# VH-VL binders against Rho GTPase-activating protein gacX (gacX): the designs that were tried, part 11

Target 1, 188 residues: Rho GTPase-activating protein gacX (gacX), of Dictyostelium discoideum (Social amoeba) (q54j98r51to238)
Amino acid sequence: STVEEVNIPLFLHNGFKYIIQHGLGIEGIFRIAGTKDKVKQLQMQLDKGENIDYDASKVDPVDLADLMKIYFRELPDCLLQSDQYDHFISLLTLDRLGQIQKLRELVSSLRPENREMLKQLIWFLGRIAVNSTTNKMSEENLGLVWGPNLLWKGGKAVSTTDMMELMAGAGKIKLIVTLLIEEQEHVF
Key: E = the ipSAE of ESMFold2; O = the ipSAE of OpenDDE; V2 = 0.75 times the mean of E and O plus 0.25 times the DockQ between their complexes.

## First folded at step 1 (VH-VL)

Design z6 (framework fv_zigakibart)
Fold by ESMFold2-Fast, scan of step 1:
Structure z6 (fold): chain C 188 residues (1-188), chain A 120 residues (1-120), chain B 107 residues (1-107)
Amino acid sequence: as target 1 above (188 residues)
Amino acid sequence: QVQLVQSGAEVKKPGASVKVSCKASGYTFTSYWMHWVRQAPGQGLEWMGYINPSDSYTKYNEKFKGKATMTSDTSASTAYMELSSLRSDDTAVYYCAREPYSDYLGFDYWGQGTTVTVSS
Amino acid sequence: DIVMTQSPSTLSASVGDRVTITCKASQSISDWVAWYQQKPGKAPKLLISDASSLESGVPSRFSGSGSGTEFTLTISSLQPDDFATYFCQQYNSYPLTFGQGTKLEIK
């Protein structure tokens, strides 16, 4: 699709700004579901290479939040790279300082475009977490919601092969994304 | 002390190519997007595109696709914009301008401009 | 493309005057508009971003307002150094677009 060439970086940056302006006070932002038809309409605009009209009367921040998660989930490979999956998971066996050091190493080894996109996203999620008293989305809650959209095994891991491994992996992915948000000043 | 210093004026014949440079100093080159904007004599500003020096990602105004090529050299902290198949209506002052990567803001620092004249 | 239309195209004023320049977008752009000042032979200078945020080092006599489709740049007490051309710019969507400019000249 030509959508990636036309609008994607601007969509994300303007979307981050829009949610910061209109969505920081929304309880459960990124956790609560948007309106299916409205999210589909926004997604169709992106698919056509159209620009989103960020008018507060037309765009619900919750719908935009869902669209952003869908964008990352639908990448051909996850942002943190499926080839790094085992390395990310294994860092959790280290103590906190070792986790931070290894995380910095892994992030530095990502493709430059993935690393920069990740840096922008994690900064944005940190801004949301700062308002967690109001929006109830702590670093851990954001890690839980965003984890599956940022890291998966075997391309998209679209088929369930080992339920026990998937359950253990989900909790670890949550902790990794939580760590990225909490320690971003030491990682990037 | 942030500075963007551009290469000197160019006079080219129709059909030639020109490559304009923009050397950055006083900040971390890879932390800001570099945009290119031109201004024809007596006219307004026209956005051409940007390059992200950290990953070499480029976004072009559709009008300049296949016409302009943006590149950067991180070791030299220099951005480049090359225009091919020059025509008389490419006569303009060409500016580089930086934008923070973390926030979509206006262009806070501009180069001094490079005058490109296309004449027979 | 989003079309940015400035009015007036030329404005004549005297030192000490309050000057207002308007910029209209062909569709809603929230508050994602910047204002620039350009003096003859020089590069544009950022004055205001996000419709109303004054850039560091810009005199407080400059202010911006507006949201959606109509934006205003105001100079509360015109100084000799302010005679220049002013441009608005939207960064809501690609391609980024500028207004055609407003030339502020001595009355």
Scores: ipSAE 0.007, ipTM 0.515, lowest interface PAE 11.8, mean pLDDT 85

Design z7 (framework fv_zigakibart)
Fold by ESMFold2-Fast, scan of step 1:
Structure z7 (fold): chain C 188 residues (1-188), chain A 121 residues (1-121), chain B 107 residues (1-107)
Amino acid sequence: as target 1 above (188 residues)
Amino acid sequence: QVQLVQSGAEVKKPGASVKVSCKASGYTFTGYYMHWVRQAPGQGLEWMGYINPDSGGTKYNEKFKGKATMTSDTSASTAYMELSSLRSDDTAVYYCAREYDSGYFPYFDYWGQGTTVTVSS
Amino acid sequence: DIVMTQSPSTLSASVGDRVTITCKASQSISSWVAWYQQKPGKAPKLLISKASSLESGVPSRFSGSGSGTEFTLTISSLQPDDFATYFCQQYEDYPYTFGQGTKLEIK
């Protein structure tokens, strides 16, 4: 539960807090879709540098959840860095202790800003998973939903071939993000 | 499997109204936005707006506000687009199109066959 | 509004040719562009989404590329069935907008 300094975009920091206060009980949070035009409106406000008061604006947590996924998906390169893709995938051949050690090594090798953002995101996802009896979003379910938004091969361009490759790797990416959530106390 | 079937061609006098239908089958009608796109002779495709069949909510291109009205009948899995106060420049082929969202990549994956609306004296 | 401009408006080609169609956006749309094929008297058919993602059932000779403001649709070896009008569409922002179309005709 560590979100001590605002060392990530303010909208993410405030958004994490908002979803923890208002969204933890929503079944399928991050899996169910928000309202497309409301999500677009929020995105436009943030792109203009506007500081949104989520409580005053009565933002739907589901719309905010979609915006967060879009934010990570639309980064110029994925948060876990596409140049680390094969290294992340290969750690799954190790036993659990080896996976934790290698994962700590890979996370430590990320750019400082990516590492800090990842740390706060994973903490947040762990908070959601604690409430999984109610919201049905376990560590594994969050790994499945968030995986494709955090790790991909190559740049942002997507083709049918890239999509098939992503689907083939989806299970492994899910396990990596699941491991990050479950073992965060030993990784960060 | 998925089909969008539109109503037949219409010939109308200036000042009249026309209501075009688009019947959906092969999927959950309320799960997808339905868009309307117009194609006038010699011009390209022009987006008119969409309706969310689940809520009845609509979004219009400003150019068509007050001119077009979009509605849906969920029990019949049918979307409608009505044009009022028809003018000769409303002569066009009108298409319905389903918006597919694969999460982060929306696009029009299925289109109706089109309805020709001709406005003449 | 985002304006989409296609070039050329018309191009003549022979079976077996490699042809390219360009689409320019008036502002950055990242990769949020789709390409459609329309044959006379028919509705448009989706070919490509997100600039380069080929729709299922579309022949592999079709490909898309580009990001930001300039996008290209390529047909690597033109077939008789490919003579049609092609449209690009942005879905970065509402209102959604289309290019004016490129008519591909037999030389």
Scores: ipSAE 0.000, ipTM 0.451, lowest interface PAE 14.6, mean pLDDT 84

Design z8 (framework fv_zigakibart)
Fold by ESMFold2-Fast, scan of step 1:
Structure z8 (fold): chain C 188 residues (1-188), chain A 122 residues (1-122), chain B 107 residues (1-107)
Amino acid sequence: as target 1 above (188 residues)
Amino acid sequence: QVQLVQSGAEVKKPGASVKVSCKASGYTFTSYYMHWVRQAPGQGLEWMGYINPSGGDTKYNEKFKGKATMTSDTSASTAYMELSSLRSDDTAVYYCARDLGYSNYDYGMDVWGQGTTVTVSS
Amino acid sequence: DIVMTQSPSTLSASVGDRVTITCKASQSISSWVAWYQQKPGKAPKLLISDASSLESGVPSRFSGSGSGTEFTLTISSLQPDDFATYFCQQYNSYSLTFGQGTKLEIK
């Protein structure tokens, strides 16, 4: 993969490690809901720029999992970039090898900070999927849950109509994220 | 239009098994969990479990483990729920229902089948 | 399991009334509550998810509120079409559980 000098935020790096240490055995991790009150408290601590000791704070891995999804959902633009939305969706018309080739091209065209963050996130999700016999979160399940948090059409306008339309596209977005996890050694 | 269509009413004897089907249309079947919920006559709603049609993985209410079996056929866009060792208190309307499914905040059920009445009588 | 208790079990009201139905959880469930309407012989219909998020196509007279252990469904000006049974559902943890239902009938 291309060497990058860009580092991801410390809370994500430490959070990935924490979930790998404490969350791999949790059935439905990222699918089951945390408690919104606890997630909000964690978010406020991070907004202060605090370096949270997750073990000392007795953080529930499920709450941290929710915070991670919220973090990506609240980015100014989605991690896969809304200007690439149609290009990502259209790769699904290709055969498997064509999909992998096009996916590598699209990922390489992302901003360096997005590309590095995506690489680290997809590696982490691959670690979750390796334990799917225990946690029941396969590559497909992770693609379904994470897809809407990583790729959306332009803007941040949220309405019931927009949400219904987004749900209709969920299957395609799921397949794209599933491919990223399954084929990461050929993409990054 | 998103729609869930269930199989017709069944009358069974105690000890028999029954298999209810739920055919989905108007959306990508593998993108949403499918829940099963039952309702005894004049009673409330009881969650039985869900199936993920993409991988076939299931989660059961502890009460139904070993009694209910959920499966799906992706090519037919159809979910199934089989209930074994039927007793009179299994008499109920059985519903399939689609999970909201776009985020971890979506354990609500937005689209429901019309229901299948199962009567267990000797 | 988390037990959901609705009150009242039966509520009599007149068209135009403001009606409130309460749902209490045996432990904190944050805002992970959905509300359903069910008419005789029909499947349930989703009204509200995430305690207060109104489902598309549901009239604005319906609203939800609450967090933690106490949740409320309000109908601000009751219409004839609203006489039905209402159920709350928690989805904070598996096993998913429903309240016993509140039957709203004409006074």
Scores: ipSAE 0.006, ipTM 0.477, lowest interface PAE 13.2, mean pLDDT 85

Design z9 (framework fv_zigakibart)
Fold by ESMFold2-Fast, scan of step 1:
Structure z9 (fold): chain C 188 residues (1-188), chain A 123 residues (1-123), chain B 107 residues (1-107)
Amino acid sequence: as target 1 above (188 residues)
Amino acid sequence: QVQLVQSGAEVKKPGASVKVSCKASGYTFTDYYMHWVRQAPGQGLEWMGYINPNSGDTKYNEKFKGKATMTSDTSASTAYMELSSLRSDDTAVYYCARGPSYEYDSWGYFDYWGQGTTVTVSS
Amino acid sequence: DIVMTQSPSTLSASVGDRVTITCKASQGISSYVAWYQQKPGKAPKLLISDASSLESGVPSRFSGSGSGTEFTLTISSLQPDDFATYFCQQYNSYPLTFGQGTKLEIK
């Protein structure tokens, strides 16, 4: 139903619950943009260590969805670890069973905190995808919008060189995140 | 066109406070973040924090929390930075600098700078 | 905090030289790097943002490159006006941090 363990930042745990309760029916959730000012205000409150009551504050789920993507995008290194980038990309040359086996290996090699956060995030994205007939966010759509926030080659992919690499790798990164969502019961 | 004009030099005693102003012109004041950066004599640049003039929200470098206070006056298109409990090592040139607000994760480079305000703290 | 380290700290060169200044980040910062020029007694001036994007009005002899942890500012043919101190700055993570500066001096 929701994220069960509180061994990730509390704002993410509570945020997953909030979006499941209020955002599952929003068409384009995670794809459509929140309001820049409101997203930034939420980010500032969290940066100051404030505990936000999303329900009492009537937070727009779309703004919270953007904040979550920003959180992962602003990590010093991507959640899937840039040192694993080539390994993740290369698994796509394998057949489906080989992809699942290698993906399990790569996920198990992540730092424990990254692996746990990834597990909870992917579970959450799976809950979004189950409602894709209503919200139009399939596993593939979520892979597309979340991919760039979870995996990049060395630092953030925003320079022209990084952007060209991101464009070349965009389809592959999408497939990797799509596989994580679809095959999560075999990977984690 | 775009200009940031800062208040004049200040000489203060240890323990005093100083409030530096930065008047913006040539653009819509609330469309950009205003950052504050200081430079001690002969040294590098140190980011202090920013204010979002549209919301009044601020973000401080941990080193300056409780010591610097950033405010703005939208009607006057002016940003302020007040530094309290001055010590001799607060002697520096203080700059206001405009940061783009086109992306919430990209507001950290500065396309226009004020001319600087020299603050000297000595006995 | 992300530490930005510039090399060299001081560089002596002649007009017409090709000069290169390097900036290294203590962790990955993608392309979120800006370069500034500062002349004595003046505020810094933005030259390059996003590692390689030349700002309007900046001479084409200036260029930036790099991604991840290593970044370079290049002046292809040094002019008298270019003798100044140069700073890199990351804006990938808060607090925003600057390199210690590279002073470009007449040889």
Scores: ipSAE 0.000, ipTM 0.442, lowest interface PAE 16.7, mean pLDDT 84

## First folded at step 2 (VH-VL)

Design z5a (from z5 with heavy chain N52D G55D G56S E57Y; framework fv_zigakibart; at its last look DockQ between E and O 0.65; V2 from the best seeds 0.00; counts 0 for: pae E 5.1 > 2)
Fold by OpenDDE, look of step 2:
Structure z5a (fold): chain C 188 residues (1-188), chain A 120 residues (1-120), chain B 107 residues (1-107)
Amino acid sequence: as target 1 above (188 residues)
Amino acid sequence: QVQLVQSGAEVKKPGASVKVSCKASGYTFTDYAMHWVRQAPGQGLEWMGYIDPSDSYTKYNEKFKGKATMTSDTSASTAYMELSSLRSDDTAVYYCARVYDSWEGYFDYWGQGTTVTVSS
Amino acid sequence: DIVMTQSPSTLSASVGDRVTITCKASQSISSYVAWYQQKPGKAPKLLISDASSLESGVPSRFSGSGSGTEFTLTISSLQPDDFATYFCQQYNSYPWTFGQGTKLEIK
């Protein structure tokens, strides 16, 4: 059996598979908060460089979902790279075809490690969205939830004092991530 | 100043329905989840569920599934909770309460409460 | 569901007294506990979050402590305005649950 090369953190790779297998039908996956102490425990394990045995530990997919969001939120820089923020926002002025083309360009210009993580994440989110009739997590809903965790300008959006700008930015980021999920076959 | 203003007291007969409103002001309505908490006379507080006004996502306490329906109108910055098939044990004060997000699980602002009385 | 057992149900005290209210969780909830004050005919008021974080505008005579399964609210020197009902709340996991309440009465 050819060992599939894992090009992303093992936690994410195994986590995506685990949620697909055990959490795909969970209503509100990524929307509902997990058990906070459990999430913290998982985070501590990761911080120590330990592997999480999901099956042996009977990890709740909801807890794992929270952990994933936290992971991306706590990256030194956002996955979509903060220096590309204005470029991503600018694509919203384009028509649908133009947006797809611009996304393709922007994604291709990301650091290789970020591009690979993005590709896998968007694939994973797409898989969740396919089951939106059951889990109530559409592409748009996932865009709303994941947007702030994947793209910010000059630091976390919560640090922005201009509420109007923050609100506007949040809406735009949602649209971008939604578009990534919807058009992933044309972007990657 | 953040304010949550709820609709007035209601008196209903068993089997009837009631819809309570919670009008929010002083903040961006869609940035915060609106929770509902019940308090029966002389009793403690019970969490009923919440709605995220940004996309109308709801989560209910299992105890109140089928009993309570939460909705929101972003244009009016108002959250609603409808109680159906009212019984005497539904008599309580119902509160709307703001939470920043699902992670911040404490209520920083509350409505004044709406008394719902169910009597034959 | 996590059960929050609050004690005592009723507490009689005098102005100037030190009072302590306890909340015990049926399972570990780390520090995800809030405390509220409620006066008759009014909505609850947030006093403390994350077990020990004092809310802005709350007098320093209020303090919270604890982690895991046992939590306490302390009023170092009771004032006339402090006579009310107090509730603990856990938000470690859904459904969020409250203690039964402690009615603090004047002795």
Scores: ipSAE 0.176, ipTM 0.744, lowest interface PAE 2.6, mean pLDDT 92
Fold by ESMFold2, look of step 2:
Structure z5a (fold): chain C 188 residues (1-188), chain A 120 residues (1-120), chain B 107 residues (1-107)
Amino acid sequence: as target 1 above (188 residues)
Amino acid sequence: QVQLVQSGAEVKKPGASVKVSCKASGYTFTDYAMHWVRQAPGQGLEWMGYIDPSDSYTKYNEKFKGKATMTSDTSASTAYMELSSLRSDDTAVYYCARVYDSWEGYFDYWGQGTTVTVSS
Amino acid sequence: DIVMTQSPSTLSASVGDRVTITCKASQSISSYVAWYQQKPGKAPKLLISDASSLESGVPSRFSGSGSGTEFTLTISSLQPDDFATYFCQQYNSYPWTFGQGTKLEIK
């Protein structure tokens, strides 16, 4: 088999490629839920260290989309780094030019591994959004569904529903992720 | 606390339409999808689909595509389900329901149900 | 569509009895099953999720078990309030589907 050198986990790199090939036209991709037992089986394969051949296994892109969101949600700390939550939220008080400048600064200060993963993810989400007339997943829709998986306050992923915290921040986090997708050329 | 209050019973003739409402309170209406479940007399429950009030995205059980239309009014925290071209076998109790957690598929919040009767 | 088949359709029992209601899925659904209680004229009430997780406020005499294709709801000692209709529901994949129900009647 051909081994590629990548800066992010191989399952994500190959997963982005697979969804670009098979999933760009799926209405509601990343919004609609996959088949839960199939997603659980994929997660168990990755936890065992197995390399998944998505084409040979005929993986449903919707199931893979769920697996990706679970991966980011289960990171020890969120990708955008929870200690930066207030800094990200505060950029929304600036005008558009200031928002882009502050976002560039925040992204450049991320751990190198997180910055590279974010860059590749945001590029990939941009590819989904270009096809939004078919898949109905605009930058704003992607911001809505990805926000909770990329940024949260105060620590590890929420393991129980904290409705007040999630409701208070969800709309703002949506706007941050939307801005990342829309302005990626200026941020990365 | 979460409450879902539905509109009252309806009696309709075949070929008519009916619009059932479900007013939500005790949570942020746009943060959770509103599901609809039907129960025909003497039968079990059927999931009909949902609407996401944040952007009006809908997903329908294929059985109800073209029969049901789900909408919402975020300013009133109210979801609607309209049934068109009513037939006698559309006679049922229609429930709105919300999932426990946005990632789960089971319902711990239900409206009281709206009986729709279709008869000549 | 995944078909959920309950048995029995009707069950007669006395206060204090132990009863078991079964639900069979037409294909494996792991543990993604919920159980509901419904009394006449009322909306369903959630009892159990994830095949065996008892919901808050539900009496401990209710329990659930199973994985794959076969699932059970057990009431260890029936109380007068437990006479109702019970439904299982799979939420493994769309469309979500319910069993046809089991009516639990006083013997």
Scores: ipSAE 0.244, ipTM 0.720, lowest interface PAE 5.1, mean pLDDT 88
ESMFold2 (binder alone), look of step 2: mean pLDDT 93; pTM 0.947

Design z5u (framework fv_ustekinumab; at its last look DockQ between E and O 0.61; V2 from the best seeds 0.00; counts 0 for: pae E 11.8 > 2)
Fold by OpenDDE, look of step 2:
Order: sequence, then structure tokens, then C-alpha cells
Structure z5u (fold): chain C 188 residues (1-188), chain A 120 residues (1-120), chain B 107 residues (1-107)
Amino acid sequence: as target 1 above (188 residues)
Amino acid sequence: EVQLVQSGAEVKKPGESLKISCKGSGYSFTSYWLGWVRQMPGKGLDWIGIIDPSDSYTRYSPSFQGQVTMSVDKSITTAYLQWNSLKASDTAMYYCARVYDSWEGYFDYWGQGTLVTVSS
Amino acid sequence: DIQMTQSPSSLSASVGDRVTITCRASQSISSYLAWYQQKPEKAPKSLIYAASSLQSGVPSRFSGSGSGTDFTLTISSLQPEDFATYYCQQYNSYPWTFGQGTKLEIK
């Protein structure tokens, strides 16, 4: 493995590659949960510091997709950094060009490790979106799914049980992540 | 208060088309998945599928794939279940129900049900 | 598909009785199981989720237990309003599936 060239966790790097190779055409990838007990097993392996052998384990790309979302959701802080939440939300008041410029600024201001992880994640999501005709995962759809896992306020992810939180933030976060995917070549 | 109100009972003949509705209120309609469940007379519950109202993404049971179509109209917070050609075996009570979330895939709120009767 | 098998299919009991209903999955579903109550000509009502979590507003006489393949719904002291049909449902994997139901009747 090219661990030397990887600037993100190996699990994500190998996971992105695996899904591109085996899950790119799966309808609803990232939308529908996989086999939850299998996802938990994978999570336990990671928590123990074990490497996942995707080929030997015959990992389902759908399960791996869920694991990825869980990984980002369970970070101590959101990838886009909760202290930047209001700044990200504010870009929605700008026109398209302004939004791109603001995103460029905000992304550049992220911690280096978060910026690199975001860059590779957004690249990966872009690859998924290119195949949206088959997998039905457009940039917007991916933004919807990944938004809550990448940006939240108050140090915790937005709960689906709190209508106020959903109405206040979920739609806006979707738009932000959608823009990141659509305009990644201009943002990074 | 969360409510799911379904359309009235239907009496149809084999070969006819049908579209029944489920209107959600008292919550953010696009923030929760909806499911459909069939219950044939005197029988148990059959999972038909689920739909995400936010983008109309659907997942069907293999037993119902191609047999029915789920859809939504977000503007009026209404979900639909439709048949292009009814069969006598489609006679059943049909429930719409809200899914708690994608991880906890249980139904926390239910519609009152729509009775569909198909007979020649 | 994961098959859910309830036991018994029907049972008779008296008010005050302790009642136990079992649900078995054809393969492990961890704790991703829900229980529903359905009264005649009514929609199902959520009782338990995540195998053992009590739904809000449900009396404490209801409890759920189990993990993996074997699950149990228990009513510690049966009340008149508890006579109904009960269903389990797994949501570990698609397609989601229900048990065939257990009809609880008055003795």
C-alpha cells in the first residue's frame, strides 16, 4: 500500500478506492444503511486499530459507505469545524461567485489536516456524483446525506428528532456541501 | 402533533389504476422518511418500501418492486402509493408510517390506513 | 431476506398475568428490532425500539429484551387494554421484515 503518499487515514483512502471500484454503480450508495451489524463490526475493527482487508472480508460497499459517514459524524469536532459554522451559513446570502470565493477562504482557513481530508472527501464524492445517472447520487443528494456529518453547531451533529435544528440548519448545510462538490475545482 | 392522514377507502376492479395518498403534518415533512406497509385481510404486516420526501429516493421490498410506485409532493406534504393495474390480490389495508431515522428504522407514527378492495 | 418468526402465533391469558412473546430472526440482527401493538381495525402502535428501548408514552409494564437472533416482549401484568396483536420488525438490513404476529386473547 502507498501509505507514504496518504495524507488522510488509511481507512478512508482505501475505502474511497474500494467504493470507486466496487460501489460506483450502486443505486443509493450512502443513502440507505447497509447491514448494521456488519457496519458495527467494521467499526470495531477500526477502533481496535486493525486494518480492514476489503477483498478478504468481502466488504459490502454499502456497509463501508455507512462506516465512512459514521466516522465523520463521530469526530470530536465536525470536519468543517463547528467554530466556522456561522461563516459557512453566511455564504448562502451571497451570489454564486461570492459563495465560491467565500468557500475558498473558509476552506483555506481550516486546520491543515481537516482541509486535506475535506479535499479528498469532496474529490471522492465528486467521483460518485459523476455516475449519478446510475447510482442516483447527484451532488445535491450527496450534499443532503453528508451535510449533517460534516458541519454542525454546538459541538454535536444535528439531530433528526429536533425539528427546530432540522429546519434551521439541515437545508443550509446541504446547500453548502453541494456547492463544495459542484465547485471543488474552484474552491481547492 | 405529528399526524399522517390517509385517503379514503377504494373499491376497484382488476386492471384499473389507483393512487392513494398520505398527508403529513405537525413535523418537517422532508426531514423524515416515510414507509408503506400492506396488511391483507386477517393477515400480518408486509413491508412495501420507504421513500425520502426530500428527493423522492425510494427503496422497495423485492416482493413489491415493479408492482407499486411510491412518490411524494413536497409542496403539499403528501406521499402517494400507486398501481398501474390492480389485481384481486392487492386487496388489503395500506398504511403509511413515518420512519424515525435511517439508523433506527422503526415506524414511530402511523396513518389510519386505506382499505383497497379489488374485485370483479 | 431475514425471516422473523414469532412464538406463539396466538395465546390466551388473563388480566394480571405475565405474558412473554418471542421473536426469532433467521440471522443476527444485533439489537435492531422493534415491537408494535395493533388492536382490531386500528393502525399499529410503536412499543419498543432498539430491542429494549420503550417508546414514549408506553406503560412500563411493557419491556423488550434480547440481542442477535432471539428477542422477547414481556408484559409484566396484563391489563384489559393489552389484548391485541403484536408484531416484531427487524431493521438491521433490507428488506425490512415483520414477524407473522402474535394474537393475545382474553382467556
Scores: ipSAE 0.058, ipTM 0.709, lowest interface PAE 2.9, mean pLDDT 91
Fold by ESMFold2, look of step 2:
Structure z5u (fold): chain C 188 residues (1-188), chain A 120 residues (1-120), chain B 107 residues (1-107)
Amino acid sequence: as target 1 above (188 residues)
Amino acid sequence: EVQLVQSGAEVKKPGESLKISCKGSGYSFTSYWLGWVRQMPGKGLDWIGIIDPSDSYTRYSPSFQGQVTMSVDKSITTAYLQWNSLKASDTAMYYCARVYDSWEGYFDYWGQGTLVTVSS
Amino acid sequence: DIQMTQSPSSLSASVGDRVTITCRASQSISSYLAWYQQKPEKAPKSLIYAASSLQSGVPSRFSGSGSGTDFTLTISSLQPEDFATYYCQQYNSYPWTFGQGTKLEIK
């Protein structure tokens, strides 16, 4: 179905289910690159509005993982909302309890659509992290990979200075996403 | 300035063990994957594999799986390539190279190479 | 595994010549192709990524083109420092693979 029956895009809903069923044991899921040509073909299929039957097409969970990251990276604004960048970064100046409390506040103030998508994504990433002894994707590793896809400063990076600012913030964004996954029971 | 400095040339006999090193500097060592590439005398380039220094996750080319071991000591920003029992056919130049990122999959900086000679 | 075949295996050229080197993939790799230059007894150097994007600091006489299975590297006016072996590499899928190389020699 192309209908968004679960308050997030159908391809994500079905994609989360598919990876939970077939991809939790894949070492480096979300870290290793998929077959880029196949990922592009999946993206074209979605851009045309086609429904993908992941099981019938025998989609490689690694390719689907890349497609998901591309979807978030290509949103008009990042999921955590670029105008909140400094607010998210500043919570790292607090102790652990203060970080959790401020994170809950910031998440609750997101647009409802973004908050619901974030909640389902973080729950899904938590399912991957529970299996980290097999797949090697701990909360920290998922935070590293997902950070750039979920939060950035507004505007287009067109200069060396812009790139330096992005790299300076990457380690902080990793910590924020790690905290989201680790403390989701207290944040959502 | 990104630099990858490899250990010096090695002359070994068949059956001996060997561990060669690649020390990264001038960048965040754990933020980039590191690859190993073999070049046999007078031949082209063979991809050996890649390692993520942040947690030592590895992927090997099928032709090298089980023949070498990649490892890293991130506290001293150093990657290693190791053989338990060298063969004469292991004689080659070995390069370490930084992967731009796992998403882009190409090598942007290369070490100077370590020549390994295995002779009877 | 995706096999990369370079053509020619070697060629002889003079300073000032226009040189083209071809790389063919055994299956589509879209534009996920890099070119490297290797001088004797030196490490490879990155020239081009994404089939056509010039690495920073590489002279503009180098250019790349192609998509799918057929790719070319062009040197518009050969300089003395360009005599080297050139390798293509695909990074569309694991395992990453190199072409066998094209040796560019003095005529």
Scores: ipSAE 0.000, ipTM 0.555, lowest interface PAE 11.8, mean pLDDT 87
ESMFold2 (binder alone), look of step 2: mean pLDDT 93; pTM 0.946

